# VHH binders against Abasic site processing protein HMCES (HMCES), part 5

Target 1, 269 residues: Abasic site processing protein HMCES (HMCES), of Homo sapiens (Human) (q96fz2)
Amino acid sequence: CGRTSCHLPRDVLTRACAYQDRRGQQRLPEWRDPDKYCPSYNKSPQSNSPVLLSRLHFEKDADSSERIIAPMRWGLVPSWFKESDPSKLQFNTTNCRSDTVMEKRSFKVPLGKGRRCVVLADGFYEWQRCQGTNQRQPYFIYFPQIKTEKSGSIGAADSPENWEKVWDNWRLLTMAGIFDCWEPPEGGDVLYSYTIITVDSCKGLSDIHHRMPAILDGEEAVSKWLDFGEVSTQEALKLIHPTENITFHAVSSVVNNSRNNTPECLAPV

## First folded at step 1 (VHH)

Design cd3 (framework vhh_8cml_1)
Fold by ESMFold2-Fast, scan of step 1:
Structure cd3 (fold): chain B 269 residues (1-269), chain A 121 residues (1-121)
Amino acid sequence: as target 1 above (269 residues)
Amino acid sequence: EVQLVESGGGLVQPGGSLRLSCAASGFTFSNYAMGWFRQAPGQEREFVALISWSGGYTDYSDSAKGRFTISRDNAKNTVYLQMNSLKPEDTGVYFCAAEYLTPYGSSYDYWGQGTQVTVSS
């Protein structure tokens, strides 16, 4: 997973993240750095994306089931990185393989500190190899959506008002992530950055790509992944597996260029 | 450049009140927990009060509980300490500090130059 869509306006995104805390109280996540959230149909590594994480990471004695939403840099910079420029990191931390997460210092250390997050997206993109050619077919991959009205159909959303209606009550994709906090040696703001955990592709996606992000399907899985105060690393890792509860459709090559940031990037072809 | 500038100190009689302010610049204020510390002559710096990045959590030293209130205005990059029922033992230089607070992370300390509070008859 190397490309996502996360285009909802901040208020719509926040409402899409409504949840219940441990006491059953309905809540919305509280924002950190909301000004750093940049909606886009075509997000690549090194850009900021919104993630959910436990309030306990920021507030001593906070209820670990309460959630914060914060933009973080995609591409984990380990806390032990001692150079001044994070772009000088010599290895790719965009994704973290589930099978080696406890073997890699970059991921093992923050995971041991409970630094689990849920990466939010409308969906993600993958490129299918076409046999006999060098061409690849891009697909937009997302949770199945409830379509009770015609305006809820992506294929029927050909006007601005219909496009707005498609995104009402959109179920956001919730991917398991690990984050870390890096303090610049020369001083300045702490950098929060994340990686997406990857697993073997499910049967439904195997013809598109051999790997997929670890998707947390439903509020119970999301809650357990985030709640590092009550759920151990070993218990949380049991949530990391392929899911079949996913759908997709082919999109145009417009998405190939990460500079293209229009609804055409995820429209069916 | 990171700066924390305290103001509002002064001379007050026992039982009086003072409101301290700390104006922050050079870092993303809303990402940092803010604290107030004090130091009397010949003593180590003592924790007084803390407020989380969101303002949703506050903590106080035993000597400050019930008398002092910490608050913040993230739009103005300012943290405040309202001090009521002041006692002579509250005399000292009051310092504003910025700390990234996480139970399992590193703290990152920025400090102001302090403002003098004197409680005497």
Scores: ipSAE 0.000, ipTM 0.173, lowest interface PAE 14.9, mean pLDDT 84

Design cd4 (from cd1 with D99S Y100T S101Y P103D T104F L106P; framework vhh_8cml_1)
Fold by ESMFold2-Fast, scan of step 1:
Structure cd4 (fold): chain B 269 residues (1-269), chain A 122 residues (1-122)
Amino acid sequence: as target 1 above (269 residues)
Amino acid sequence: EVQLVESGGGLVQPGGSLRLSCAASGFTFSNYAMGWFRQAPGQEREFVALISWSGGYTDYSDSAKGRFTISRDNAKNTVYLQMNSLKPEDTGVYFCAASTYYDFGPSEYDYWGQGTQVTVSS
């Protein structure tokens, strides 16, 4: 997973993240650095994306089940990185393989600090290789969505007009992430950056791509992944596995160019 | 005043066991992650074990894993380190430390005890 869509306006995104804390109280996550949130239909590594993380990372007296939403840089910069420019990092930290996460220092250390986050997106893109040619077909991949009572779940065959209206009640894709905090050696603001954990593709996606992000399906999984105060690293990693509860449709090649940032990027073809 | 007081250190033979205790006062103990660090003469303080503020999360250095167990009793404001199968290389002054963050780095800890000596020798 190297491309996502996260285009919702800040207020719509915030409402889509409504949750219950441990006491059963309905809450909205509190924003940190909201000005750094840039909605886009076509987000690539090194851009900022919104993530959920436990309030306990910022406030020691908070219940670890309470949530903050913050934009973070996609592409984890380890806390031990000594160069002044994060773009000079010798290895790609856009994704983190689930099978080697505890063997890689860049990921093992922040996991030990409880630095688990949930990466938010409308959905993600993957490019299917066509075996008779060098052409690749892009697909937009997302959670099944609820339509009005008469129409059931939204699908690939739905009208563009119906797709415009669905965003008010869109179920955001919730991907398991690891983040870290890096202090520039020459001073400046602390950089928060994340990686998306990846797993083998589920059966439904195997014809599109051999890997997929680790998706946390439902509030119980999301809560356990975020709650580093009560859920150990070992228990949290049990949540990391392929899921079949996803859908997709083919999209236009417009999405291929990361500079294109329009609804056409995710519209059904 | 903030105070962390370690106890339970001593001299033990290789293969032996010791149980360290750290009694905390002067702060809200249940809001702090607690760590154990050790220091041999002429060396830097190194991480040994860590426990989250609630006790639900623990971590160990590679050398401690499988041999040491960290635990805490928030009602008694005390953190413990049970050390089994002790080796000569475990010799050092053992320090209890408190931090608002769950972290392996000594520099992230706000409060430190004075240390308790552990010597593993035949």
Scores: ipSAE 0.000, ipTM 0.166, lowest interface PAE 14.3, mean pLDDT 85

Design cd5 (from cd1 with D99H S101E Y102G P103T T104L G105Y L106S S107P E108A; framework vhh_8cml_1)
Fold by ESMFold2-Fast, scan of step 1:
Structure cd5 (fold): chain B 269 residues (1-269), chain A 122 residues (1-122)
Amino acid sequence: as target 1 above (269 residues)
Amino acid sequence: EVQLVESGGGLVQPGGSLRLSCAASGFTFSNYAMGWFRQAPGQEREFVALISWSGGYTDYSDSAKGRFTISRDNAKNTVYLQMNSLKPEDTGVYFCAAHYEGTLYSPAYDYWGQGTQVTVSS
């Protein structure tokens, strides 16, 4: 996973992240650095994306089940990185293989510190290689969406005009991430950056791509991944596996150029 | 209100073993990484071992690797240091310390115990 859509306005995104804390109280996540959130239909590595993380990462003795939402840089910069310019990092920090996460120092150290986050997106893009040609077919991949009495079933068969109506109750994709905090050696603001954990593709996606992000399907999985105060690293890693609860449709080649940022990027063709 | 109380120090022969304990109170223990440090007379405090708040990550000084094991029991608010194959060079006052790793990066430990004496006779 190297491209996502996360286009919802800040207030709509916040409401889409409504949750219950440990005591069963309904809450909205509290923003940090909301001005750094930049909605886009076409997010690439090195851009900022919103993530959920435990309030306990920012406040001593906070309830670890309470959530913060914050923009973080896609592409993990390890806390021990000694150069002054993080933009020179390898592209392989955009993703972290589940099978080697405890072997790679860049990921093992922040994971041991409980630095787990949930990466938010409308969905992600993958490019299917077509046999006998150099062209690839892009697909938009996302959670199955719920039916409403007025809008009917939400799915890949809906026309592009109907897609404008689906965002009011869109179920955001929730991907397992690891983040770290890097202090520039010459001073300046602490940089928060993340990587997306990847697993082998599920049967339903195997014809599109051989890998997929580790998706946390449902509030129970999301809560356990975030709650580093109550859930150990070993227990949290049991949540990392392929899921079949996913859908997709083909999209226009407009999405290929990361500078294109329009609804056409995710519209069915 | 915050307390870290070390115990288990003592006099031991070279090649012997000791198990140190550190009982924590006055803060949410499970939110803190715990470390062990030691200080010999006339020397600076040196790092010995650390364990993350979940127990999922441990690290050791080169002198402690293969001989010492750090562990924790979050239900009992206690951190342990099992010390095997002790050498005269291990002699010193052993301190436990707590570092809140749930906040922004900080190199400093937040809370320190009073220490427990370990003497390896040779």
Scores: ipSAE 0.000, ipTM 0.117, lowest interface PAE 16.6, mean pLDDT 83

Design cd6 (framework vhh_8cml_1)
Fold by ESMFold2-Fast, scan of step 1:
Structure cd6 (fold): chain B 269 residues (1-269), chain A 120 residues (1-120)
Amino acid sequence: as target 1 above (269 residues)
Amino acid sequence: EVQLVESGGGLVQPGGSLRLSCAASGFTFSNYAMGWFRQAPGQEREFVALISWSGGYTDYSDSAKGRFTISRDNAKNTVYLQMNSLKPEDTGVYFCATDSPYYLGQYDYWGQGTQVTVSS
């Protein structure tokens, strides 16, 4: 997973993340650095994306079931990185393979500290290799959505207002992530950055791509992945596996260029 | 019947301290972010500080960072602003509010304000 859409306005995104804490109380996640959230139909590595994480990471003695939502840099920068510019990191930490997560120091160490997060997106993009040509067909991949009066097909012919109706009750994709904290050697603000855990593709996606993000399907899985105060690393890793509860449609090549940030990026073709 | 009542304002010399309080009633206080704003005579109202519904997130204007501390007591339905190292430019009417740019769709409720004057 190397490209996502996360375009919802902050208020809509926040409401889409409503949850229950351990006491059964209905809550909305609290924001950190909300001004760093940049909605986009075409998010690439090194951009910021919203993630959910346990409040206990920021507040000593907090209830570990309570959630913070924070923008984090996509592309994990390990705490030991010595250069002053994170963009100079010479290896790719956009994704973390589930089968080697406990073998790679860059991921094993933050995972051992409970630095688990849930990466939020409308959905993600993958490019299908087409035999006989060098062109690839992009697909937008997302959770099956509940049909309501406000929901409909995402049609290129729809007016902007009709497009906005699709998103009122959109079920956000919830991907398992690991984050770390990096302190610049020359001083400055601590950088929070994340990687998306990847697994073998499910049967439904096998014709599009051989890998997929580790998707946390439902609030029970999301809660257990986030709650590092009550759920051990070993137990949390049992949540990391392929899922069949996913759908997709082909999209225009407009999405290929990460600088393109319009609804056309995810519109059905 | 939403009400916000500010108190704790007064006259202090430069370098002094004040603690403002805002008592809230008529709504579920613990579900709303609270903010402090100020307005000097002839100037636009400006943001000073905010605190999330639980107290886990706070934010400050550049002029307030390092000098002011916002806090809340959800059991007492009260939000506080501790102001240290006060400067003449901190003079103004200080308002408590329920709305925050970080929590769109919240009620836009304001108190009557409390006067802070920093003068030698």
Scores: ipSAE 0.000, ipTM 0.111, lowest interface PAE 19.6, mean pLDDT 83

Design cd7 (from cd1 with D99Y Y100G S101P Y102D P103L T104Y G105T L106S S107N; framework vhh_8cml_1)
Fold by ESMFold2-Fast, scan of step 1:
Structure cd7 (fold): chain B 269 residues (1-269), chain A 122 residues (1-122)
Amino acid sequence: as target 1 above (269 residues)
Amino acid sequence: EVQLVESGGGLVQPGGSLRLSCAASGFTFSNYAMGWFRQAPGQEREFVALISWSGGYTDYSDSAKGRFTISRDNAKNTVYLQMNSLKPEDTGVYFCAAYGPDLYTSNEYDYWGQGTQVTVSS
């Protein structure tokens, strides 16, 4: 996963993340740095994306089941990075393979500190290789959405006009991430950055691409991944596996250029 | 075609030295952090040493600190591991690894060599 859509206005995104804490209390996640959230239909690595993480990461003695929502840089900058400019880190931390996460220091160390997050998106994009050509076919990949009378019709075959109505009740894609905190050597603000854990693709996606993000399907999985105060690294890693509960449709080449940021990027073709 | 080719392994006496080399081809070497890992028979692969793309940062396992030095030559697309004061417990297959950029697809670029055998025995 190297391109996503996360276009919902902040208030709509926040309501889409309603949850229950360990004691059954209904809550909305509290924002950290909300002004850094930039909605986009076409988010690439190095841009900021919203993630959920445990409140305990920010507040001593906080309930680890309570959630913060914060924009973080896509592309994990390890805490040990000693050069002054994080954009000069030139190895791939956009994704982290599930099979080697405990071998790679850049990921093993923050994971050992409970630095698990849930990366939020409308969905993600993948490019299918077509036989006999250098062209790739982009697809938008997302959770199956429920149909309601108020949200209008949903489905991969629906016209772009109908997509506007479905966003009110859109089920956000929830991907397992690892984050780290980097303090500039010469002072300045702490940089929070993340990577998305990847797994082998499910059967439903195998014709599009051989890898997929580790998707946390449902509130139980999301809660266990985030709750580093009660759920050990070993137990949390059992949540990391392919899922078949996913759908997709082909989109136009407009999405290929990361500078294009319009609904056309995810509209069915 | 991406390749990482390790060399320099062999049999050495305890207290001896070896210099491992990893020649990289098929990608922009200077853009990648490089690492060395090792695996003893019946054991999991373990981290040994890491060097950033610029060479400005290095890191070592506790067992390697003070004895091993990682370095790189970006003009030659090669990363090195100088191993001094070798001990029998350093015996294993040593692997070179690279991290890759992926800005367009979810395809991962984790490059691994085939390994080179290091045996420390009297």
Scores: ipSAE 0.000, ipTM 0.148, lowest interface PAE 15.5, mean pLDDT 83

Design cd8 (from cd1 with D99V Y100S S101E P103Y L106W S107P E108D; framework vhh_8cml_1)
Fold by ESMFold2-Fast, scan of step 1:
Parts: structure tokens; C-alpha cells; sequence
Structure cd8 (fold): chain B 269 residues (1-269), chain A 122 residues (1-122)
């Protein structure tokens, strides 16, 4: 996973993240640095994306089931990075393989500190390799969306107008991530950055790509992944596996260029 | 057409050295991290070494640390593995692989070479 869409306005995104804490109280996540959130149909590594994480990471005695939403840099900068400029990091930490996560220092250390997050997106893009050619077909991949009385299920045959109407009730894709905190050597603000955990592709996606992000399907999985105060690393890793509860449609090559940031990037072809 | 071609394998005695090369074509080499993997008879492929797209960062398996050095030449579209202090346990087919993401496991890599045999025997 190396390209996503996360275009919802901040208020719509916040409402889409409504949840219940351990006491059963309905809540919205509290924002950190909301001004750093930049909606986009075509997010690439090094850009900021919103993630959910436990309030306990920021407040010593906080209820670990309460959630913060914060923009973080996509592309994990390890805490031991010794240069002054994180843009000089020459190592690709966009994704982290699930089966070797405990063997790689860049991921093992923050995971041991409970630095688990849920990466939010409308969906993600993958490029299907076409046999006998160097051409690739892009696809937009996302959770199945709830049917409305008039519009029905969202799909490739639906008009752009119908697509615009579904965003108010869009079910965000929730991907398992690991984040780290990097302190600049000469002082300054701590940089929060993340990586997306990947797993073997499910049967439904195997013709498009052999890998997929580790998707946390439903509130129980999301809450257990985030709750590092109650759920150990070993228990949390049991949530990391392929899922079949996913859908997709082909999109135009407009998405290929990360500079293109329009609804056409995810519109059905 | 994407192609990764390994060379430099062979038979060497314990304590000896070998330098593996992997020539890449058909993709933008400088945008990919490069890895070396090996497979011993009857075993699954295991990670050996990784070098970032720019060459600024490297990682090694525990068995390779201190003995092997991975490097790359982006002008020549080539990645290398210098293997010193070779042991019989290093015997296997060595594969070059390219990945657009940070990975150490074999199923995550985008492109694979055909492999080159390394045999360490007295």
C-alpha cells in the first residue's frame, strides 16, 4: 500500500470516527494539530494522513480506550535517526511486513512501546500488472458501503453524482499502523510518523496485487489494536491478517500522477 | 521487460569470500530498495540483506551481520553482496529482489532474479 485517498472535510471525517469508550459512552476522537490535516484524493508517502491512537500516549493517567485523531507523516522515521532533516531519510518505511515486524528494529522498538495506530483513508489504490505488457491498471479498494433506499450500493456503474452523495455516510478504511516519535537532534517539535502493516492478499484481491494492508474490520478490532494499555503486543498481533470484506473498482490513469488531486482519481471508469 | 540477473556464485572453502552482483533492467532502479535472499535445500527463502533506494541505509539478518556487506551503484543499475568469512551454513541459492516498500520477507518483493548457487564446502 503506497497510495490512498482521504478527502473528507475535517468535520465529516471526525463524525465518521464516532466510537464508544470502555464505559459505553458515545464519543468523537479529540484532535491534535487539526490544522495539519490536508484532504486529498491522492495521498503518497511523506504526506500527512490522519490516524487514530490512544489518549494514553499523551496523558499519563488517561483512559486507554479514549481516542485521539492526529495527522502523522506517512513513512516512519525511527527514533534513532541522527540527521537533522527527516526528508533526508533514504530508507522506505511506507509499509511494514506483518511476519517480520518483530525482527526489524525500525518497527519492533515502537511496537514494543505500544505505538499502535489506526490509519484512516477513504480507500487505497493498487496497480494490477497486465500480462504481456508494462501497462498497469489502477484500482480503488475500500470497505463495502451501506445501501441507501434510492441510490443502492455504490459501484462502478454509479454516476459521479451518486458517489458524491455517499460521503456523508462513508465507512472509512481502518488500517493497522505502527508509529514512532523522532526528536530532532538540535531540538524542536517531536515528529510523529507511521508505517502501514501489510499482509498476504485475500482471495478477492489476489488478481490485483499479492499484498494488502492489514485491515481492522469493525470496532472490536479497532479498539483492541489501539488499546495498548490493556492489550499486549502479542494479543494485538493476532488481529493482523487478510480480510475478504473489501470491494474495488477500476479507475483511470489520472491517479498515476500523485500531483493529480481531483475526484476523477477514484471515480469508476 | 523487467529483469534481475545474478552473478558471482560458485564453490568456495570455509573462511573464503564471494562477491555477488545483480544487474537490473526494465524499471527505474533508483526508486527501489534492493534485497538479497537465500534458500537452502529443503528450506524456505530467508532474508539476508537490504539496501534502501538511495544506498543510505542497510539492514542485515543476524547471521549476515559483520560478515556480509550490501552496496549498490545506481549509475550502473547494480546491487552487490560482498560475503566474507563464509561458513557451510551459508550454502544456498541467492536471489536478488526489488521492492518499492520496506520489506524483509520474500512474498513482499515486486521483482525477483533467477538465483545464483553459492556452495561453501571443504
Amino acid sequence: as target 1 above (269 residues)
Amino acid sequence: EVQLVESGGGLVQPGGSLRLSCAASGFTFSNYAMGWFRQAPGQEREFVALISWSGGYTDYSDSAKGRFTISRDNAKNTVYLQMNSLKPEDTGVYFCAAVSEYYTGWPDYDYWGQGTQVTVSS
Scores: ipSAE 0.000, ipTM 0.152, lowest interface PAE 13.9, mean pLDDT 84

Design ce1 (framework vhh_8cml_1)
Fold by ESMFold2-Fast, scan of step 1:
Structure ce1 (fold): chain B 269 residues (1-269), chain A 123 residues (1-123)
Amino acid sequence: as target 1 above (269 residues)
Amino acid sequence: EVQLVESGGGLVQPGGSLRLSCAASGRTFSTYAMGWFRQAPGQEREFVALISKSGGSTDYSDSAKGRFTISRDNAKNTVYLQMNSLKPEDTGVYFCAARYYSKGLTSAEYDYWGQGTQVTVSS
C-alpha cells in the first residue's frame, strides 16, 4: 500500500470516526493538531494522514479505550534515528511486513511501547499489471458501503451524482499501523510518523496485487488494536491477517501522477 | 479471550424466582459487555438482557422489562440475571455471552458463549 485517498472535510471525517469507549459512552475522537489535516484524493508517502490512537499515549491517567485523531507523517522515522533530516533515512518504512514486524528494530521497538495506530482512508490504490503492455491499470479499493433507500449499494455503474451523495455516510477504511516519535537532534517539535502493516493479498485482490494492507474490519478489531493499555502486543498481532470484506473498481490513469488531486482520481471508469 | 460457565438454572413454579450466574475467565472480563440470551425448543436464540463493561448501562427485551435484572461484579468476574415473576413462556436454555463492544441485541454480535443452563417454569 503506497497511495491512498482521504478527502473528507475534517468535520465529516470526525463524525465518520464515532465510537464507543470501554464504558459504552458514545464519543467522537478528540483532535490533536487539526490544522495539519490536509484532505486529498491522492496521498503518497511523506505526506500527512489522519490516524486514530489511544488517548493514553498523551495523558497518563486517560482511559486507554478513548481515542485521539491526529495527522502523522507517512513513513516511520524511528525514535533512534540520529540524522537531522528524516528524508535521509536509508530504508523504506512506508509499509511493514506482518511476517517480519518482530524482527525489524524500526518496528519492534515502537510496537513494544504500544505505539499502535489505525490509519484512516477513503480507500487505497493499487496498480494491476496488464498483459502484453508495460501500462498498469489502477484500482480504488475500499470497504463495501451500506445500502441506502432505493439507490442501494455504491458501484462502478452509479452516476457521478450518486457518488457525491455517498460521502456523508462513507465507511472509512481502517488499516493497522505502527507509529513512532522522533525528536530532532537539533531541537524542534517531535515528529509523529507511521507505517502501514501489510499482509498477503486476499483471494479477491490476488489478480490486482500480491500484497494488501492489514485491514481492521469492524469496531472490535479497531478497539483492540488501539487499546495498548489492555491488549498485549501478542493479542493485537492476532488481528493482523488478510480480509475478503473489500470491494474495488477501476479508475483512470489520472491517479498515477501524485500531483493530481481531484475526484477523478477515484471515480469509476 | 473469555470462557463462560452458566449456573443457577432449575425447575420453578410460575411466579417463582431464579438467579442465574455466569463465571468468566479471570484477566479480561471487565473489557467485555455481557448479555443473556435464551432459546426455547424449536425456536431461535432471543435476546433477554445486556450490561455494559462498567455496569452503568443495561437494556432488556420487552418480555424481561420489569421482571429481570442484569448485574455484574467485575471483582468476581461474574454476571448475574435475577429473574422474578417467572412465567411458563420463560422456559428455555439461558446462555451467557460476551462482546468487546458495549451494545449487542442480536446473537451474531457476540464473540464468546457459554454452554447454557436450563430454566423450566412449570407446575
Scores: ipSAE 0.000, ipTM 0.139, lowest interface PAE 16.5, mean pLDDT 84
Fold by OpenDDE, second read of step 2:
Structure ce1 (fold): chain B 269 residues (1-269), chain A 123 residues (1-123)
Amino acid sequence: as target 1 above (269 residues)
Amino acid sequence: EVQLVESGGGLVQPGGSLRLSCAASGRTFSTYAMGWFRQAPGQEREFVALISKSGGSTDYSDSAKGRFTISRDNAKNTVYLQMNSLKPEDTGVYFCAARYYSKGLTSAEYDYWGQGTQVTVSS
């Protein structure tokens, strides 16, 4: 996974992340560093994206079932990194393979500390190799959405009411991530950064791409992944597997350029 | 990318009328719902009117209802705002906006914006 969409306004995004704590109380996640949230149809590594994490990471006696939402840098910077510039990291941390997560120090150490997060997106992009050509067809991949009475597909709504219903009730893609905290050697703000865990693709997506993000499907999976106070690493890792509960459509080549940030990026062709 | 250019603003007396136009560039005009927003000095930008892609559906702010009419001509790549019975409170910069996968009636949900045209209602 090297490209995502996360374009919802902050308030809408927050509402979409409504949850119940362990007491059954309905809650909204509290924001940390909301000013770092930058909505975009075209998110690339090194950009900031919103993630969910347990409140217990910030407050020693907090209920671990409570959630915080925070923009973090895509591309995990390990806490032990000693260079002054994160861009000098010599290995790719955009993704973490599920089969080697426990073999790599950069991911094993933060995971062992309970630094699990849920990366939020409208969906992600993948490129299908066209047989016989160097051309790749991009696809937008996301959770199936509840069909409104008049809308059979994304972008089919013609009325303001239909658009509102579609995007106000958009089910966000919830991807399993690991985050770390890095303190710059020269001082400054602590950098929070994340990697997306990847797995082999489900059967439905296998013709497009052989790998997919580990998707946490449903509130229970999301809650268990986040709650490092009650759920062990071993138990959490059982949640990491391919899912068939995904849909996709072909999009234009507009998304190929990471500088393009327009609705055309995820529009069906 | 869609470029939007507003026109038709000006000075008008209370009770007067203006017709604003917004010309869109490109070939994809019909794929966008179009809206009008306005911003008075020292105030936040507020929603005025919205028209669907086909023109079959419209929505208005409470202030605009009964006085303003939004329409579009897809063949001309243009959206219009007919403003009747203008009041001093209608004074502000009027912006044309386009939405594709946008939601709701807030400015943050629109994808493309014009530079705006000044409307002044004064005796």
Scores: ipSAE 0.014, ipTM 0.332, lowest interface PAE 8.5, mean pLDDT 89

Design ce2 (framework vhh_8cml_1)
Fold by ESMFold2-Fast, scan of step 1:
Structure ce2 (fold): chain B 269 residues (1-269), chain A 122 residues (1-122)
Amino acid sequence: as target 1 above (269 residues)
Amino acid sequence: EVQLVESGGGLVQPGGSLRLSCAASGRTFSTYAMGWFRQAPGQEREFVALISKSGGSTDYSDSAKGRFTISRDNAKNTVYLQMNSLKPEDTGVYFCAAKPTYRYSSSAYDYWGQGTQVTVSS
């Protein structure tokens, strides 16, 4: 997974992340650095995306079931990185393979510190290789959405007014991530950055691409992944597997250029 | 499956201290988050404190923060509430309760004790 959409305005995104804490109280996640959130239909590595993480990472003695939402850089910079410029990191940390996560120091160390996060998106994009041409077919991949007579689906909207209604109750894609905290050697603000864990594609996606992000399907899985105060690394890793609870549709080549940031990027063709 | 019995309540003067205990019986105690609630006559039951199944995380109501400490001993199947600097407003029946960890559709407490009376009066 190398391209996502996360376009909801901050207030809509926050409401979409409503959750229950361990006491059973309904809550909204508390923002950190909200000014760094930049909505886009076409997010690439090195951009910031919103993630959920446990409040206990920031506040000693906090309830580990309470959630913070924060923008983080896509592309994990390990805490041990010693150069001044994160772009000089010699290897790609956009994704982390589930089968080798405990073998790679860049991921094993933050996992041992409980640095698990949930990466939020409207959905993600993948490019299918087409036989006999150099052209690739892009697809937008996302959770199945609950449809009512008045709320549209992305494929059913046929007017601008109906198109906007599709996002009112959109179920965000929740992907398992690992983050780390890097302190610049010359001083400055701590950089929070993440990687998305990947697994083998499910049967439904195998014709599009051979890998998919590890999707946390439902609030129980999301809560267990985030709660590093109660759920060990070994228990949390049991949540990392392919899911069949996913849908997709073909989109136009407009999405190919990461500078294009319009609804056309995810519109069905 | 879990049965809860509170003890340690009593009459105490303002500024005094009490330590409440909640003894659990049943096999699954260590799989539950545990909370303390209180209820004054004619009022709704209010949250006081919560402790996670491992004891690694705690949370407190604003009125309890800095004065009360929740703890647990899983080997003894017991939860404690240490109450310091007690005020007349702390008067009420104190209940312990057990809540399943990580149940999305059922976040309510499954098991409740009978309660123990705490009276703070001059």
Scores: ipSAE 0.000, ipTM 0.200, lowest interface PAE 14.4, mean pLDDT 84

